VH-VL binders against q9nrl2r1430to1533. Designs and how they scored, part 241

Target 1, 104 residues: q9nrl2r1430to1533
Amino acid sequence: GGVHELSAFEQLVVELVRHDDSWPFLKLVSKIQVPDYYDIIKKPIALNIIREKVNKCEYKLASEFIDDIELMFSNCFEYNPRNTSEAKAGTRLQAFFHIQAQKL
Below, E stands for the ipSAE of ESMFold2; O stands for the ipSAE of OpenDDE; V2 stands for 0.75 times the mean of E and O plus 0.25 times the DockQ between their complexes.

## First folded at step 17 (VH-VL)

Design g5b13 (framework fv_iluzanebart)
Fold by ESMFold2-Fast, scan of step 17:
Structure g5b13 (fold): chain C 104 residues (1-104), chain A 124 residues (1-124), chain B 107 residues (1-107)
Amino acid sequence: as target 1 above (104 residues)
Amino acid sequence: EVQLVQSGAEVKKPGESLKISCKGSGYTFDDHWIGWVRQMPGKGLEWMGMIYPGDSDTYYSPSFQGQVTISADKSISTAYLQWSSLKASDTAMYFCARQTFDFEYGYYEYFDYWGQGTLVTVSS
Amino acid sequence: EIVMTQSPATLSVSPGERATLSCRASQSVSSYLAWFQQKPGQAPRLLIYDASTRATGIPARFSGSGSGTEFTLTISSLQPEDFAVYYCQQYDNWPYTFGQGTKVDIK
């Protein structure tokens, strides 16, 4: 025997959450702070939502998990102009994700 | 399964400091906002503010800004409400509550689970 | 801040009868409104969120309706355990605000 093992998806989400560039993605964008966000972004998502879906075993395929992470980055780049701190953080975190996702 | 357990009742004098706690269990503590709600004796509910433990992002009601400090220690899944100098008018029941989200929208969150409350009595 | 006004302040109902509670917002809160039940010495309990969605474990006799500024909580066949104070709360804008409550009392 061994100690309890984390799922591959949970391990990857934990790595993303711990990354310095995760700050725009930890939780859903507040409509109160950013009133036009939900007028522009049709399918909002964030790491806390993805983590809950992993914990509830809602992802049946690795592609479904990857699609939700990519949707999160796509939303970031759609809403935020290229030169913003949000877009720059998203670019770096997405690159990190692509390296880690090779383990899936 | 999901539980919020608050610290016990407190009896204090005006001018004293106080820190009360709210410990979450049965869910990923870092991933949900924790709100604080005051209920003065015989009165209704007042939202004081909230904290997201994952990044310590904090929002206060204007009525409570500067009156209290909300903090969290995610290593022990605990949120805190603190006064530097208590007043008799702080006598109340204080509740913590977890916010949850709609998976379809997620931009509006509501309180689903509540702590049992901490009674704070401030008298001379 | 958005002011939430509940009416009546006290509602006296016999067991088995229908209770209808009103909540009005000073400006539109869309459907971002929750209803809570509170019994003496207890924490509030979520009944309804998003104006009309029943929370997990809440009996079917509780229903919510409305949008914008006018909202209603209906208890279709009031049971002895339903005698409590009921609060509405908007979560459309900060600060979040509660109504002052409606006490549902036995006749």
Scores: ipSAE 0.588, ipTM 0.870, lowest interface PAE 1.6, mean pLDDT 90

Design g5b14 (framework fv_iluzanebart)
Fold by ESMFold2-Fast, scan of step 17:
Structure g5b14 (fold): chain C 104 residues (1-104), chain A 124 residues (1-124), chain B 107 residues (1-107)
Amino acid sequence: as target 1 above (104 residues)
Amino acid sequence: EVQLVQSGAEVKKPGESLKISCKGSGYTFDDHWIGWVRQMPGKGLEWMGMIYPGDSDTYYSPSFQGQVTISADKSISTAYLQWSSLKASDTAMYFCARQTFDFEAGYYEYFDYWGQGTLVTVSS
Amino acid sequence: EIVMTQSPATLSVSPGERATLSCRASQSVSSYLAWFQQKPGQAPRLLIYDASTRATGIPARFSGSGSGTEFTLTISSLQPEDFAVYYCQQYDNWPYTFGQGTKVDIK
């Protein structure tokens, strides 16, 4: 990847963060509020982690960036039952992501 | 360069209100927890609480729950520590600090950058 | 609440000598331990995190070791600018807690 691809990753992360359904994904899940989360989820990730990786030029390929976003959604659906507000937000945000990711 | 810049020293009387600030620059302010630490004169460091500016989620240490209010205004990259009614025992240096994370492991949470401190003196 | 205990309270060392500071946790904190240096009138400065990883810009003479409940900070050849108070802090469990500090003083 080049400067153009890195700018595209940054733009997409900003759009995801600003989306109304981003609230479950803004930061790592708190052990204070959800003590069993890290017993169940083996590879935790959130939008703040992904944004840091973009800023540090850690993504060399679009596939690596897409994999991290998909991991974030996968963790959401694994931990949260399908009828929860978290899972519903995740479903809508993932659909939005798939549309935007066509530009990558 | 990551910087946390705190408001200047305050001299107050018991019963007065106070709000001190911590302004972040050189990083994405919304993406890092900001914590507050108290240091009484001649004493060690005490963790008061922390806030995530991106969504205003806030945690207090049990000893400070209800004693102080932590808030943030992400539009100006500033976190706040507030007292409704100061006591002489609130005389201390107050530090803000930025929490970081290990983006590979996804959970290491140490405090990598600190503000210079705000000295608060409460006396009659 | 995890209680952090540091020893000794004060350590008197001559310039060029080795200083060894201890930190004990009341229960395991794994490797989620940081060391801070504080000089009078200044903010704490991060030295070590994850028990043994030196922070960016910290001189090689500072090293950390330990895991679980027993931790050590070593300054291999004390310089004049190293006379300060040193704090350990656990970040494994909330509330985060500091030790009471070890003052490194000139002999």
Scores: ipSAE 0.582, ipTM 0.876, lowest interface PAE 1.7, mean pLDDT 91

Design g5b15 (framework fv_iluzanebart)
Fold by ESMFold2-Fast, scan of step 17:
Parts: C-alpha cells; sequence; structure tokens
Structure g5b15 (fold): chain C 104 residues (1-104), chain A 124 residues (1-124), chain B 107 residues (1-107)
C-alpha cells in the first residue's frame, strides 16, 4: 500500500510490541536456547522482522502483512505445547491482533 | 541513513574501570542486535558478545564471559561495553556492529554496519 | 567453537590480476558466512553475506562461493583500493568466529 496503509501497519506492530504478551515474539527464537526449534519450524518470523518489512515498504497488500503475523502465531502454537507460557501469551496476543486488524 | 557512532579513544592504567559507548541512528535501535568485536594491535577480529536492546538479552563469547559487561539504554539508542578492572592485555581497538537479517532467511543475523572503533590503551 | 582458517596468510598479486582467497570451517556452517575487507585505520566493511550475496555498493569484481566447510572469495581484477586484509566470519552458530585474515599485497 499507500502512506496511510504503511502508517496503519506501523501503528499495529507498535501496539503488538508494547503488549504485555509480546515477549515470545520480539525477536527470533534463540538457536542456542532452543536448539530443535529450527528443525521443526521452517518459516521462522518475529515482530522485529515484520516491523523492518513495514519500514521498507515490503508489504503491498494488507493480506500480506496479516499473513506474516498469522505465521508468527502459527509457529508459536506448532512448537509450544498448549499449557506453556509462550502458547498462552500467543493466544492472548492473537486475540488482541484480531480485534486491531479489523481496522485494516 | 544507518550510523553507529562510538565514543573517543581512552588511555587508562591497569585496575581502572572503563565504559565505552556505541550510539545507533537511522533505524529502529530496539530491533537489531549490537555486537562487540575486539582487534588487538596487529591481530585479527574477535567477537566478544552481543545484546538485543529491545529486551536486553545478552550473549557472550566464552573467551569474554566474565571479562566485560555488555549493556544498552534503548531510551538513548546506545549500547555499552564495560570493564570493572582493566589489564594491559585489554589494549585494543573495539568495534560495535549492527546485525541485520535477510527477509528471506530470517534465522541468522550478520554484521552490516560498523562503528568507527574506539582505541583503548592500557599502560602505566 | 567453530574454527575458521584462512589461506594464504599473505597473497601477493599485481594490479589487474585475479585473487582467490580461501576460508575453511572446522564444521559445516551451511551458507552462513560473510566476508569483510579492512584497510589500515578503518572499520571492517561487509563485502559478501550468505556466502555469495554481494552487500549494497560492493563492486561486481568481488564474488563469493562455497557452502558447508569450504568457501572462496574472488576478486576478478584487482584495483589499487583492493589491497587490504580480508576476513571470513561464520554466523551459523554461537560464538560467532572470524578467520585470522588474508593480507592482499602488491607483488
Amino acid sequence: as target 1 above (104 residues)
Amino acid sequence: EVQLVQSGAEVKKPGESLKISCKGSGYTFDDHWIGWVRQMPGKGLEWMGMIYPGDSDTYYSPSFQGQVTISADKSISTAYLQWSSLKASDTAMYFCARQTFDFEHGYYEYFDYWGQGTLVTVSS
Amino acid sequence: EIVMTQSPATLSVSPGERATLSCRASQSVSSYLAWFQQKPGQAPRLLIYDASTRATGIPARFSGSGSGTEFTLTISSLQPEDFAVYYCQQYDNWPYTFGQGTKVDIK
């Protein structure tokens, strides 16, 4: 998109970063702390990568932006068992995202 | 434009403390790892460690664990490298460098932009 | 740690000639290898990342190749400004490690 769409994507990613449940998603999962993560997750992504893509105008459609955010949550639920702090944070942040994304 | 500006040269005595800085501008400071690299006079490059300013997550090379402290203050877009007690063997050029990612291969960050270096000389 | 070994330690070439620099990793680093140029008194400058991708602004005479444990940096026609020390660096695993450097000098 346009300038307004870029502003909307930036505003939404800032809201996600500032959310209390963003901690598992700020940056890529550590290969040292979680060695098997990259054996299981083949398309890793995090909020810092998404923000950089927004800033470089890499998203041409709102659907492309939404797909990257949904991929981030999908990866979380694929790797982390349902009762983990990561999965619980992901569930709450995804619900928040769905509400905010209605504005896009 | 992306820039990393480091603090000026330091001349210190053994046993003194020192904190040098690296200020980022032209990008979202919180979203990129900042690494520190040592180069002893006439020698090659040694990775010391790195910090993610957004959450202060920090990793050290085993060779530098316990020798230095890496920190950052995201409110002023500045990363730091600190010694509690300098030794003559700490005499070196110290570089900070930003790590970035390929949008297609987001796993692995590589150094793209480097600071100009801070020369630290430790002698009596 | 992964040990990076560069060869030769010093490479003497004439302007206009081709230079080939080698970098060997003690274990596979896939394609997660970068090449840096350093001139006296200057910070390192990124030349190549992901083994073969040229960084922005780097002249086409610089090319990288290889994967796994064996990597090569080629400078197809050396210019006066290319006489420098070149370092390879792996970023596949922590701690990140550099080779000892190859000095490219005038014959």
Scores: ipSAE 0.618, ipTM 0.881, lowest interface PAE 1.4, mean pLDDT 90

Design g5b16 (framework fv_iluzanebart)
Fold by ESMFold2-Fast, scan of step 17:
Structure g5b16 (fold): chain C 104 residues (1-104), chain A 124 residues (1-124), chain B 107 residues (1-107)
Amino acid sequence: as target 1 above (104 residues)
Amino acid sequence: EVQLVQSGAEVKKPGESLKISCKGSGYTFDDHWIGWVRQMPGKGLEWMGMIYPGDSDTYYSPSFQGQVTISADKSISTAYLQWSSLKASDTAMYFCARQTFDFESSYYEYFDYWGQGTLVTVSS
Amino acid sequence: EIVMTQSPATLSVSPGERATLSCRASQSVSSYLAWFQQKPGQAPRLLIYDASTRATGIPARFSGSGSGTEFTLTISSLQPEDFAVYYCQQYDNWPYTFGQGTKVDIK
């Protein structure tokens, strides 16, 4: 990508951040609240990190951007049992992402 | 360019309330933790706590829990540190600092940019 | 809480000499260790993060090394502007803690 692709990635991240179900994904999981998270999750990521990567032109291909978003959801489902508020929010936000990603 | 600008020096009496500020610019304010650090005269640095402006999530050092309130107003990119009742032992320089991350080497957050500091003097 | 201990408390060196500052953690902090420089009347300035990564704009004469509990900051050729107090800080465990500082002054 060019300037056009970077603008599209930024727009999509902004839409994800503003979604009601973004709350588990805004920032890295707290070591204070969830002490064992980093023992289980080997590649932590969150929307603030993805947004910074977009702004610093770290994504060379759309697939790299999509892979980071999918990693974020995968981490959520790996750590959180299905019946948790986190997992349910992740399921809804991932569905929203798949619809919005068609516009990339 | 990333910048944190703090409010000016304060001279107060014991028992008075105080709220000092830290305004961020040059980056997405909502996406970075803001920490507060105390430095008593002639002493080293002490972590007080931190806030994530994007959702107002706040953590305090056990030593400062209940002694101060940390808050933020993301609409004006400003974080705050507040005392309901100052005591002489609160006399210190107070710094705010932005936390960031290095997604290539570490996802743990560290402080990169600091405000210039706010000197608070509490005496009768 | 993890206690950070710096040594020496004061280091006197001549300009152009190498200065080596030590920082010890009471428990392992992996590589989640930063070094800050503070000059009188100024805010701390980030020098090194992740134990050995130099922050943007920091001169090459500053280098960090170590992991676990033992860390060092090296200034390979001390310049007049390097007289300051240096602090190490761990960000592996909450609460975050600083060392007490090492003051670097001219011999």
Scores: ipSAE 0.649, ipTM 0.887, lowest interface PAE 1.5, mean pLDDT 91

Design g5b17 (framework fv_iluzanebart; at its last look DockQ between E and O 0.65; V2 from the best seeds 0.69)
Fold by OpenDDE, look of step 18:
Structure g5b17 (fold): chain C 104 residues (1-104), chain A 124 residues (1-124), chain B 107 residues (1-107)
Amino acid sequence: as target 1 above (104 residues)
Amino acid sequence: EVQLVQSGAEVKKPGESLKISCKGSGYTFDDHWIGWVRQMPGKGLEWMGMIYPGDSDTYYSPSFQGQVTISADKSISTAYLQWSSLKASDTAMYFCARQTFDFSSDYYEYFDYWGQGTLVTVSS
Amino acid sequence: EIVMTQSPATLSVSPGERATLSCRASQSVSSYLAWFQQKPGQAPRLLIYDASTRATGIPARFSGSGSGTEFTLTISSLQPEDFAVYYCQQYDNWPYTFGQGTKVDIK
């Protein structure tokens, strides 16, 4: 990315990243720490990847952007039991996202 | 254009401390791992460790664990490699490198851009 | 750690000839294998990633193949600017590790 005004997608990603509950989603899960992650999750994604796609203008529709964000949360809830810190963070962040996405 | 620019050559004595830098530009610095690689004179490449500036998550190679400190200041898009007490054996070229990701593949990351290197010479 | 072993240590080739470099992993690294070129006084340059994908801007004469534990970098017709040291590197398991390098020099 260069110096330019943030699009709606860019701004939303910035807000997601800055959120206190973004820590499970900032980058792809490391198989060093979670060896079986990629055996379970077949379409991994994270905020850094989503931001990269935004920066490269790969999202032509808001629905495509939303789909990736929802996939990110779906992956979290698929792998992490509901009582984990990751799942709890994901729940809160997703709620935040749903509110912010109304601006798209 | 993605660039990694490293700090200049260093000439030090054993026992001195040192902190060298790697500044990234042309991309979102927070979103890519930055790795450090050592190359001793006339030798091959050795991974030292890597840091994710976005959250400062850090991995060290076992051979370098406790020997150096890797850090980052994402506010100025800069990663650091530092020694508390240099040894003559630390004489080497040090490279930083950016790890990228291919979101069209299985998302494993490779290191695509490299700094120009920082030569560190430690001698009495 | 995964040990990467390159062969030969030195490969002498004439301009225009085919160069074949080998890289072996002590255990499977799937396709998470990269090749780098390094010239004196310069930083390594990425040539191939994911075992067989050519990096942007890399000439077609460079190609990578292999998976698991055996990998090959091929330079179909060596050009004068291709004389350098070549390293393979696995990024399947931490710590990431390089091969010892193969020096390609003029025959």
Scores: ipSAE 0.717, ipTM 0.913, lowest interface PAE 0.7, mean pLDDT 94
Fold by ESMFold2, look of step 18:
Structure g5b17 (fold): chain C 104 residues (1-104), chain A 124 residues (1-124), chain B 107 residues (1-107)
Amino acid sequence: as target 1 above (104 residues)
Amino acid sequence: EVQLVQSGAEVKKPGESLKISCKGSGYTFDDHWIGWVRQMPGKGLEWMGMIYPGDSDTYYSPSFQGQVTISADKSISTAYLQWSSLKASDTAMYFCARQTFDFSSDYYEYFDYWGQGTLVTVSS
Amino acid sequence: EIVMTQSPATLSVSPGERATLSCRASQSVSSYLAWFQQKPGQAPRLLIYDASTRATGIPARFSGSGSGTEFTLTISSLQPEDFAVYYCQQYDNWPYTFGQGTKVDIK
């Protein structure tokens, strides 16, 4: 929405990046490390892309911002089984996000 | 607005060490891969490797693996290329380049901005 | 690793004329193909990414086309400042690789 929403998106992304469980989400999954990832995940996204979209005012509604964050977690759970370190980190970071997103 | 400023030219002897730098400004340094490219005298461009400053994740081209060290200090928005023992064959121009995103379709990543280059001359 | 082959090595063109530069990949790189311009003593400059998308600030006379293994850079009306070396680069798979370059000279 306005100046206040943009400030809230910016602050929330900073807090997500600082969180200990952000490590699977900082940047796009590497084709070098995970060659089959992009055969399975067709709408990839990561915190660095989301932060750049916030900085460039690409989000017009809070729902668009929330949708990208939730897509990020959904991709994690689609690719990774629940018992993996990546999925466990995703679960904890998503819970943190839901608590913080109440400011939106 | 976006700038990559590299350290100055170097004249070295074989066996000496060297660390050259690439300082980024005008963007969120942590969020963009920085790559290093070699251009030997009169030759084309070769990718050496790249680093993600946000977590220091690093990849090397196979022919440069073990030949150089790529690092970053995100607190001062600077990436580095380092040799522990220079050879005469390391004489070249070295560029850094920044990767960015296209927000359309599949969020395609590509390298857009380049530093001015650092000439390294190694001779005995 | 993916070999990028450019042709011709040198292209002699009169100002105001069309220049057509070719780039071939040893295997499909889909659309993950960029074009760079480099003048003597200068850093490369991005012209085209994603095979056909002009980078910010690049004049409309530069256009890119192709997909898979065959790519073309076209300069529709060559200007004096366009005489340079042009490189294609694939970024589909690491290590990223450049073509050897095409030098565009005044005829």
Scores: ipSAE 0.698, ipTM 0.907, lowest interface PAE 1.3, mean pLDDT 92
Fold by ESMFold2-Fast, scan of step 17:
Structure g5b17 (fold): chain C 104 residues (1-104), chain A 124 residues (1-124), chain B 107 residues (1-107)
Amino acid sequence: as target 1 above (104 residues)
Amino acid sequence: EVQLVQSGAEVKKPGESLKISCKGSGYTFDDHWIGWVRQMPGKGLEWMGMIYPGDSDTYYSPSFQGQVTISADKSISTAYLQWSSLKASDTAMYFCARQTFDFSSDYYEYFDYWGQGTLVTVSS
Amino acid sequence: EIVMTQSPATLSVSPGERATLSCRASQSVSSYLAWFQQKPGQAPRLLIYDASTRATGIPARFSGSGSGTEFTLTISSLQPEDFAVYYCQQYDNWPYTFGQGTKVDIK
């Protein structure tokens, strides 16, 4: 990947962060509030971590960036029952991501 | 490049209010927890609480719950520690610190960069 | 609350000698332990995180070891600028807690 791809990743992660449904994904799930999360989810990730990876130029291919975003959604749906506010936010944000990712 | 700059020393009387600040620069302020640490004169370090500026999620240590208010204004990359009514026992050095994560350690966060400290003296 | 206990309270070491500082947690903190150095009038400085990983810019003479409840900070060849108080801190469980500190005095 080139400089243009890195700029596109930065713009997309900013769009995700500002989206109304980003609240479950801004930072790592709290051990204080959700003690069993890390017993179930073995590869935790959040938007703040993905953003730092973008800023440090750690993504070489668009597929690597997309994989991290998809892992974030996969973790959400694995931990949270489908009728939770978290799962519903994840469903909407994932749809938004798929539309925006077409521009990469 | 990463810096935390705190407001200057304060001399106050018991019963007065106070708000001290911690301004971050050189990183994405909204993406890192900011913690507050108290150090009483001649004593060790103790955690007061922390805030995530991106969504204002805040945790207080049990001994500081209700004693102080932690807040942040992400538009100016600044976190705050506030007292409504100071006591002589609040005399201490107050530090802010930024949390970060290690990609190799399951993304657990630790405090890396610290502000220079704000000395608060409360006396009659 | 996890209680962190450091020993000794004060350690006197001649320049060039090895210093060994201990930190014990009241329950397991896995490897989620950091070591900080604080010189008079200064903010704490991160030395070690994840029990044994040296922070950027920290000299190789500083090393950390341990896991679970027992941890050690070693300074292999003490320099005059290493006169300071050293704190261990667990970040496994909130509230994060510090040890009471070990003061390193040069003989």
Scores: ipSAE 0.712, ipTM 0.896, lowest interface PAE 1.0, mean pLDDT 91
ESMFold2 (binder alone), look of step 18: mean pLDDT 91; pTM 0.931

Design g5b18 (framework fv_iluzanebart)
Fold by ESMFold2-Fast, scan of step 17:
Structure g5b18 (fold): chain C 104 residues (1-104), chain A 124 residues (1-124), chain B 107 residues (1-107)
Amino acid sequence: as target 1 above (104 residues)
Amino acid sequence: EVQLVQSGAEVKKPGESLKISCKGSGYTFDDHWIGWVRQMPGKGLEWMGMIYPGDSDTYYSPSFQGQVTISADKSISTAYLQWSSLKASDTAMYFCARQTFDFESGFYEYFDYWGQGTLVTVSS
Amino acid sequence: EIVMTQSPATLSVSPGERATLSCRASQSVSSYLAWFQQKPGQAPRLLIYDASTRATGIPARFSGSGSGTEFTLTISSLQPEDFAVYYCQQYDNWPYTFGQGTKVDIK
C-alpha cells in the first residue's frame, strides 16, 4: 500500500481506458439501450467508476483494485454471449490487464 | 474543487444560430455525463439531454430531439448546446450539470454539480 | 414519460416551523429520486438523492423519505436561508423529469 501503488493504479487505468478494446467498459451500461442489463447484473461497474475510486484513494490494497477490474470483466462475460463484440473486446482487454497487473 | 463554468449571456434574433458552452474542471471530464436543463422565465426545470464526453454518446429528451445539438470537446473539457435557428420560445436560462456515482453499488447516477447558467434571450 | 407532480405549489411557513413537501410520480421510480433547492438567480443545489440520502454539506434538518410513487422532503426547523423553490427529479427512466416545484415562502 501507499503512494507508489496509487500511482501504479492510475497508470494502469489510463492504459486500460486508452486501449482499443475499452469501449464496452468506459461507462456503465445504458439502461436506455440495454434495459435488462440491471436485472441480470447486480454489481455493475465500469472504468470511469474505478478511475474515480483511484482518484479518491478508495483502494487500500492492490487486491481491492484488481477485484474491481475482475468484477468488470466477469459482468461482461455473464451478460454478453461469447460470440459478441463486447465479449471479444472483454477477452482481449482482460488478457492485456493480466499482463500489466504483473507490474503491480 | 469541482466546477462547471458556463459561457455568458446571449441576446439573439429569431433565425440566428447559437452555441453555448459548459467547461468542467477539478475532475476527470471524460468520465462523467454532462446534462443540459432548460428553465423558461418563471417556469420549472426541463431535462434537454445529456452527453458522455469520453465517447460522445448522447441522449435527447423527446421534446428536444431535433431542436438542439449537444456535443463535447474532451481536449478542452467543454460541452456544448447548439441551435441552428433560434426561436423566441428558446428564451430561457440554460444549465449544465455533472453526473456522479455511488461507489458502493456503482449504479446510482445523479447530478451533483451545476453550472451557474447561461441566459439566452431571443427577441425581434 | 414519467410525470412528477409536486404539492403544494406554495407553502407559507414561519422560521423555526416544519415544512413538508410532497412529490408524486405517475409510475414507480423505486428510490431513484432527488430533491433540489433553487434560490432566485442561482443554479439548483442537490439536497437529497436516492430518495433519502443527504448530499455532502446539506444540513441535518433536511430529510427525504418515500419510495415507488410517493415522496416527501421535510425541513424540520426552517431557517431564513431555506426560503426557496424546491424541485423533485426522477432518474429511474429517460427522459429524466422534474416536478413543477414548490415555493417555500415566508409567512
Scores: ipSAE 0.673, ipTM 0.893, lowest interface PAE 1.3, mean pLDDT 91

Design g5b19 (framework fv_iluzanebart)
Fold by ESMFold2-Fast, scan of step 17:
Structure g5b19 (fold): chain C 104 residues (1-104), chain A 124 residues (1-124), chain B 107 residues (1-107)
Amino acid sequence: as target 1 above (104 residues)
Amino acid sequence: EVQLVQSGAEVKKPGESLKISCKGSGYTFDDHWIGWVRQMPGKGLEWMGMIYPGDSDTYYSPSFQGQVTISADKSISTAYLQWSSLKASDTAMYFCARQTFDFESGHYEYFDYWGQGTLVTVSS
Amino acid sequence: EIVMTQSPATLSVSPGERATLSCRASQSVSSYLAWFQQKPGQAPRLLIYDASTRATGIPARFSGSGSGTEFTLTISSLQPEDFAVYYCQQYDNWPYTFGQGTKVDIK
């Protein structure tokens, strides 16, 4: 709750965006490149959306912020087979997130 | 407050090169697609293409592929539209527009904020 | 590409009257349709997105409806400042496409 918690969300999103494994998560998956993505994934989300929600104070609870980040990883693992570069990047970034989330 | 500010009007001759700009402020520039839209004198709107400044991903309408180059410099929050060799038929108003997303639906993006437009006149 | 067709090309209405503008897509665009208002010498202004969601700051007299291929923009009680050209735009499929516009003139 409050201003301190909001600053922590901002810091964590910045660290996720800067991470080398953020590339599959920076923006929504392109329908142009991956037409069947939106047939499989019903609640798409990406770091740009999460960062905008943080900036607009859309998260009322830390659990809501964490749920959106976890949804992003869950979507990655549902769509992408485990041996893809996307799934591997997701696995590493999720581990990094879990370490950083200890500070929340 | 979100704002897109475009470069000023240009008067050019056929065959000349031109690069016009669109500077974003009041939001995280890297996190939103910037689209370019052409409006010929007295005509409607035509989507030309778009760029995602955060990773430089770019898409062009088939009608504009090879006719223009779209680029961005995220360090100064600016997107560009460029011609290597202008034609009289390029005379038009050019708008940049930010695409945004609906947090609830999370499916598709739409244009919300627009620049004021850059009038490009190409004549001899 | 998806072709967007607007009708009528020009609509002449008296102040206080209801104006109804139509937009048809050549194939389904689900609800991924926006309406824009453009006044002479100005940039387009977003009115409606997702076919029926009013953008922030847009007066309640503007409403959108429809899905699939048939869409409508309604202005329930036309004001003098509503004189403008109105465009629909689909963002369901690439490339994004606009209708040719409907010009609303006050009689």
Scores: ipSAE 0.595, ipTM 0.875, lowest interface PAE 1.4, mean pLDDT 90

Design g5b2 (framework fv_iluzanebart)
Fold by ESMFold2-Fast, scan of step 17:
Structure g5b2 (fold): chain C 104 residues (1-104), chain A 124 residues (1-124), chain B 107 residues (1-107)
Amino acid sequence: as target 1 above (104 residues)
Amino acid sequence: EVQLVQSGAEVKKPGESLKISCKGSGYTFDDHWIGWVRQMPGKGLEWMGMIYPGDSDTYYSPSFQGQVTISADKSISTAYLQWSSLKASDTAMYFCARQIFDFESGYYEYFDYWGQGTLVTVSS
Amino acid sequence: EIVMTQSPATLSVSPGERATLSCRASQSVSSYLAWFQQKPGQAPRLLIYDASTRATGIPARFSGSGSGTEFTLTISSLQPEDFAVYYCQQYDNWPYTFGQGTKVDIK
């Protein structure tokens, strides 16, 4: 997009990273700690990858950026049962994202 | 421009402590693993470990577990490699390297940019 | 740990000739293999990742191939600046491991 659109994506990613519930999403799930994750999740993604894509101007449409964030949450809920700390953090961070995304 | 700048050469005696640094610039430091690699004189490359500066998550290679400490200070975009008590066998060139993303699979595991290296000489 | 073995240890080649370097893994690493070039007094430089993908800025004369346990790096027409040590590295399993290196020197 334009300069304003790229700035908005960067600002939103920064706010997500700073959120207390971002800890499951900062980086890709470790293959060392959770080897079955990559058997279940076909399209892994995390906030650091999304931020790099923003910085390299790889999002041409706001919908592409939103789709990657939603994929991140979808992966969380697919792998993690509802009662886990990861799923609970994901639920709260997704709600925060939906409020902030209205500004895009 | 992505750049990793390492601290200068060190000459130490066995038993001394040492902390060397690797400063990143030109990218979001908190978002990429930083790895440390040892190269002994005339020898090949050995992975020592890596750290994710954003949350300080750290992995050590089994051969280096307990021998060194890897840390980072994200406020100054700097990673560290530290010895509490140096041995003559620690004489080597030490490199830091930044991990890159593979957007096709979402994985990241290869290292694209390297620091210039820090030569550490430990002799009596 | 996965052991990476490179051959030959030293390859003597004249400028303009083709150089082929081999790398073998003790178990399958799929395509999670990188090649690095190191010149005397310098840090390693990434050449190839994912076994066959050339890194940004790397000349077309460098190509990688292979999967599983057997990999090759080919330099189609060796230039004077290509005399260096070349390392393969697997990143399929931790700890990541390097081969011992192949030195490409002038004949």
Scores: ipSAE 0.555, ipTM 0.870, lowest interface PAE 1.7, mean pLDDT 90

